# VH-VL binders against Coenzyme F420H(2) oxidase (fprA): the designs that were tried, part 33

Target 1, 148 residues: Coenzyme F420H(2) oxidase (fprA), of Methanobrevibacter arboriphilus (b1a7s3r263to410)
Amino acid sequence: VTIVYDTMHYSTQKMAHEIAEGIMAEGYDVEMFFLHEDERSEIVKSILDSKAIAIGAPTINDEPYPSIGDLMYYLKGLRFERTGIKRKAVTFGSMGGKGGTPASLGKDLGEYGFDVVDTCEVYYVPDEEENKACFKLGQKLVEEAKKI
Short names: E, the ipSAE of ESMFold2; O, the ipSAE of OpenDDE; V2, 0.75 times the mean of E and O plus 0.25 times the DockQ between their complexes.

## First folded at step 22 (VH-VL; framework fv_dargistotug)

Design f5 (from z5 with heavy chain M34I; at its last fold request DockQ between E and O 0.89; V2 from the best seeds 0.76)
Fold by OpenDDE, fold request of step 23:
Structure f5 (fold): chain C 148 residues (1-148), chain A 120 residues (1-120), chain B 106 residues (1-106)
Amino acid sequence: as target 1 above (148 residues)
Amino acid sequence: QVQLVQSGSELKKPGASVKVSCKASGYDFTYYAINWVRQAPGQGLEWMGWINTNTGNPTYAQGFTGRFVFSLDTSVSTAYLQISSLKAEDTAVYYCARSRYTMERWFDYWGQGTLVTVSS
Amino acid sequence: DIQLTQSPSFLSASVGDRVTITCRASQGISTYLAWYQQKPGKAPKLLIYGASTLQSGVPSRFSGSGSGTEFTLTISSLQPEDFATYYCQQLKSYYTFGGGTKVEIK
């Protein structure tokens, strides 16, 4: 499983971490990538090698955080629908206003050939219950991935 | 609030078996893994392994395979350590401790420890 | 396997002293290191995680530093209740502990 995220105020990062916890709790391996630091080629390689992915970014100006754009553009060109498997995906992100990034990312991933099984969005910093929800999201992703 | 409460001290003969319990409370049991740590008298801490509270899958550290078995009863938020074919060198205090799976791997809460004494 | 070597094994100090304990890893562990305090007959207590983050409730006189293979735990001014054994633990691969450092009254 591959998790890719970016963050502005560490909220989306916290979400990513909890998703990773859920994935690991289910006994699956997880690779986590931070868009601010990691190379796109490595991220894409990991995604190609994964049955499931989690992609997250905060919302800014009612749009996904710009850094996620180049990744999504990269993924679009890879034509995952032609890879022979329908990978599972979840999207997540934090918001300070209307949000919408998880839904936007989910829509794109769906068009790219992924089976988007769920999304999660939190307002500002996730609280304990929201963190647990992210944990459960990771678990759900694994459960879905097992069906592949 | 968060507590790990272990079973009481045990006195066993060599060759016998012992089962130590670790009951968790004050938090979601499945949210954390349970680790076991051994400490022989006057010695340091030895990580024995951990058990996944979701899958029940145990992982044993080197030197703690075979006679050591981790198990769970999730219905009562309890983890167990069973030691079979006890030896004198198994005399030690055994601790359970919780940890997360990836980011927060440190042991933030510990049981009070269970002394297992193996003596003829 | 990753080995942790603590130094010194024993340390004699007085109240008010600045105490420094070192933990060396056999290979790089980034900041995957925790420090614990253990008093006789008691379970270990988490002091520091992530090499330098103070656990909630732990006095500010405790601090941790380091990354890679060299780590230090510092007690800026030793208090009577600080006489104990301290352990480092690596969290990168498995969860092995250092040999411990016993801080005794001089």
Scores: ipSAE 0.854, ipTM 0.934, lowest interface PAE 0.5, mean pLDDT 96
Fold by ESMFold2, look of step 22:
Structure f5 (fold): chain C 148 residues (1-148), chain A 120 residues (1-120), chain B 106 residues (1-106)
Amino acid sequence: as target 1 above (148 residues)
Amino acid sequence: QVQLVQSGSELKKPGASVKVSCKASGYDFTYYAINWVRQAPGQGLEWMGWINTNTGNPTYAQGFTGRFVFSLDTSVSTAYLQISSLKAEDTAVYYCARSRYTMERWFDYWGQGTLVTVSS
Amino acid sequence: DIQLTQSPSFLSASVGDRVTITCRASQGISTYLAWYQQKPGKAPKLLIYGASTLQSGVPSRFSGSGSGTEFTLTISSLQPEDFATYYCQQLKSYYTFGGGTKVEIK
């Protein structure tokens, strides 16, 4: 399973870490990428090798950062719908305003050929219950990926 | 408050078996793995392996893949270490310790230790 | 298994001394390293995780540094309660411990 995230204030990173914990709790390996640090070619390679992905980004003034948009554009061009494999996906993120980035990313991934299983969004920093929800999101992603 | 409470000390003869318990409280048991650590008298710490408390799947360190068995009873938030065919060299304090599964792997809480003495 | 070598194995020091303990890994482990303190008859206590992050409740005189294969634990001004055995642990794979460093009163 491949997790890709972008964040300025560690809230989305905390969510990504909890999702990873949930995935490993189900016995699946996780490959983690921070979009600012890691090269896009390695991220795309990992996604192509995975049955399941989690993509996260914060929402600032109701807009995602450009780097996540560039990744989504590249994924669109790969035409995953033609592989005969409908990879599973979740989206997640933190917000400081209106929000909606996880839902928007999920819609786009669905159009690109992914089966978007669920989404998770928190206001600023996840609390204890929201951490549990992210852990469970990771578990759900694995459960759905096993159906492939 | 997080606690790991282990069963009491054991005195055993060579060839016998022992089962050490580690009861967890104060947290969601399946959110953390349970690790087992051995310390022979006057010696250092030796990681024996861990058990995934969600799946029940154990992972054993090199040298612990035979007579050592990790198990669980999740209904009472308890992990077990069973040692069969005990040898004198198994004399040690055995610790349980919790860790997250992948991102935060350090052992933040430990049991008090269980002394197992193997002697004629 | 990834082997950890601690140096020194024994250290004799006085209250107020600066103490440095090193841990070397047989292969790169990034920052997947923790330090523990153990007093006789007690379970180990986590001091530092992620090579350099101080655990809550641990005095600021303790610090950790390093990445890759070489790591240090430093006690800037040794206190009476710091006389103990210290262990490093790699957390990359199969979570091996170093051999320990016993810090004794001079």
Scores: ipSAE 0.597, ipTM 0.840, lowest interface PAE 1.6, mean pLDDT 87
ESMFold2 (binder alone), look of step 22: mean pLDDT 93; pTM 0.953
OpenDDE, look of step 22: ipSAE 0.830; ipTM 0.925
ESMFold2, fold request of step 23: ipSAE 0.566, 0.485, 0.550; ipTM 0.838, 0.810, 0.833
ESMFold2 (binder alone), fold request of step 23: mean pLDDT 93, 93, 93; pTM 0.954, 0.953, 0.954
OpenDDE, fold request of step 23: ipSAE 0.849, 0.844; ipTM 0.932, 0.930

Design f6 (from b1 with heavy chain M103Y; at its last look DockQ between E and O 0.94; V2 from the best seeds 0.77)
Fold by ESMFold2, look of step 22:
Structure f6 (fold): chain C 148 residues (1-148), chain A 120 residues (1-120), chain B 106 residues (1-106)
Amino acid sequence: as target 1 above (148 residues)
Amino acid sequence: QVQLVQSGSELKKPGASVKVSCKASGYDFTYYAMNWVRQAPGQGLEWMGWINTNTGNPTYAQGFTGRFVFSLDTSVSTAYLQISSLKAEDTAVYYCARSRYTYELWFDYWGQGTLVTVSS
Amino acid sequence: DIQLTQSPSFLSASVGDRVTITCRASQGISTYLAWYQQKPGKAPKLLIYGASTLQSGVPSRFSGSGSGTEFTLTISSLQPEDFATYYCQQLKSYYTFGGGTKVEIK
């Protein structure tokens, strides 16, 4: 499973780590990428090799974080709907205002050929229950990916 | 509050078996992995391996891939260490300690330790 | 298998002294290192994680530094309750411990 995220104040990174914990708790390996530090070609290669992905970004000024937009543009061009498998996906993120980034990313991934299983969004920083929800989101992603 | 409570000390003869328990409370048992650490008398700490508390899959450190078996009873939030064919050199305090699975890997809570003494 | 070498293995110090303990890894481990304190007959206690982050409830006289292969635990002003054995642990792969450093009263 491939997790790709961007973050501005550690909240989305914490969510990504909790999702990875849930995936590992199910006994499956996770490959994690941080958009500011990792090469986009390596990220796309990992996504192509995976049955399941998690994509996360914070909302800035009530809009998605721009770096995720660049990734989504590249994914659109790769025509995942033509690969013959319908990869499972979740989206996640933190917000400071009206939010909506996970839902927007999920809609886009659906158009690109992914089966978006669930989303998770938190206000500013995740609390204990929200961390557990992200953990369970990772478990759910694996559960759905096994159906492929 | 988080607690790891281990079973009491054991006196065993060479060749016997022992099963040490570690009962967790105050947190979601499957949210954390469980580690086992050995300390022979007057010696340092030695990581023995860990068990995935959700799947039951163990990972053993080098030197602990034979007579040492990790197991669980998730219905009572308990991890077990079984040592078979006990030898005198197995005399040690055995600790359980929790960690996360991938990112917060330090051992923030430890059991009180279980002394296993192997002598004829 | 990543080996950790602690030095010194033993030191004598007086109350109020500044004490430093080093831990060297056989290969790079980034900041995946923790420090523990153990008093006789007790379980180890986590002091520092991530090489430099102080665990909750640990006095501020303890500090950690380092990255890669060389790490240091420092006690800025040794107190009577600090006489103990200190262990480093790498957490990159197969979570090995250092050999320990016993700190005794001079």
Scores: ipSAE 0.558, ipTM 0.835, lowest interface PAE 1.9, mean pLDDT 87
Fold by OpenDDE, look of step 22:
Structure f6 (fold): chain C 148 residues (1-148), chain A 120 residues (1-120), chain B 106 residues (1-106)
Amino acid sequence: as target 1 above (148 residues)
Amino acid sequence: QVQLVQSGSELKKPGASVKVSCKASGYDFTYYAMNWVRQAPGQGLEWMGWINTNTGNPTYAQGFTGRFVFSLDTSVSTAYLQISSLKAEDTAVYYCARSRYTYELWFDYWGQGTLVTVSS
Amino acid sequence: DIQLTQSPSFLSASVGDRVTITCRASQGISTYLAWYQQKPGKAPKLLIYGASTLQSGVPSRFSGSGSGTEFTLTISSLQPEDFATYYCQQLKSYYTFGGGTKVEIK
């Protein structure tokens, strides 16, 4: 499983970590990428080698955080629908306003050939229950991935 | 509120078996992994391995394979350590300690420890 | 396997002293390091994780620093209840503990 995220105030990062915890709790390995630091080519390679992915970014100015843009553009061009498998995906992110990033990312991933199984969005810093929700999101992703 | 309560001290003969319990409370049992740590008298801490509280899959550190078995009873949020064919060198305090699965890996809560003494 | 070497093994100090304990890793572990305090007959207590983050409820006189292969636990002003054994733990590859540092009354 590949998790890719960026973060503005570490909230989306926390979400990513909880998703990873859920994945690991199911006995699956996870590969984590931080868009601020990691190369897109390495991220894409990991995604291609994964049956499931989690992509997360905060919302800024009512749009997905800009750094996620180039990755999504990259994924669009790879034509995952031609790979022979329909990879599972979840999206997640934090918001300070009306949000919408997880839904936006999910829509795009769906168009790129992924099966988007669920999303998770939090307002500012996730509380304990929201963290658990992210944990469960990771578990759900693995559950769906096992069907492939 | 978080507590790990272990079973009481054990005195065993060489060759016998012992089963130490660690009962968790105050949190979601499967949200955290459970680790086992050994400390021989007057010695340091030694990580024995961990068990996935969600899947029940154990992982043993080098040197703790064979005679050491981790198990669970999730219905009562309890982890167990069984040691078979006990040896004198198994004399130690055994701790259970919780951690997360991948990122928050530190041991934030510990059981009070269980002394296992192996003596002829 | 990643080995941790603590220094010193024993440290004598007085109340009010600044105490520094070092933990060296055999290879780079980034900030995957925790510090624990253990008193006789008691279970270890988490003090610091992520090399420098103070665990909730731990007095601010405790601090951790370092990254890579060298780490330090500092007690800015030693209190009577701080006389104990301290362990570092690497969290990078499985788990290993340092040999411990016993802080004793001078």
Scores: ipSAE 0.879, ipTM 0.941, lowest interface PAE 0.5, mean pLDDT 96
ESMFold2 (binder alone), look of step 22: mean pLDDT 93; pTM 0.946

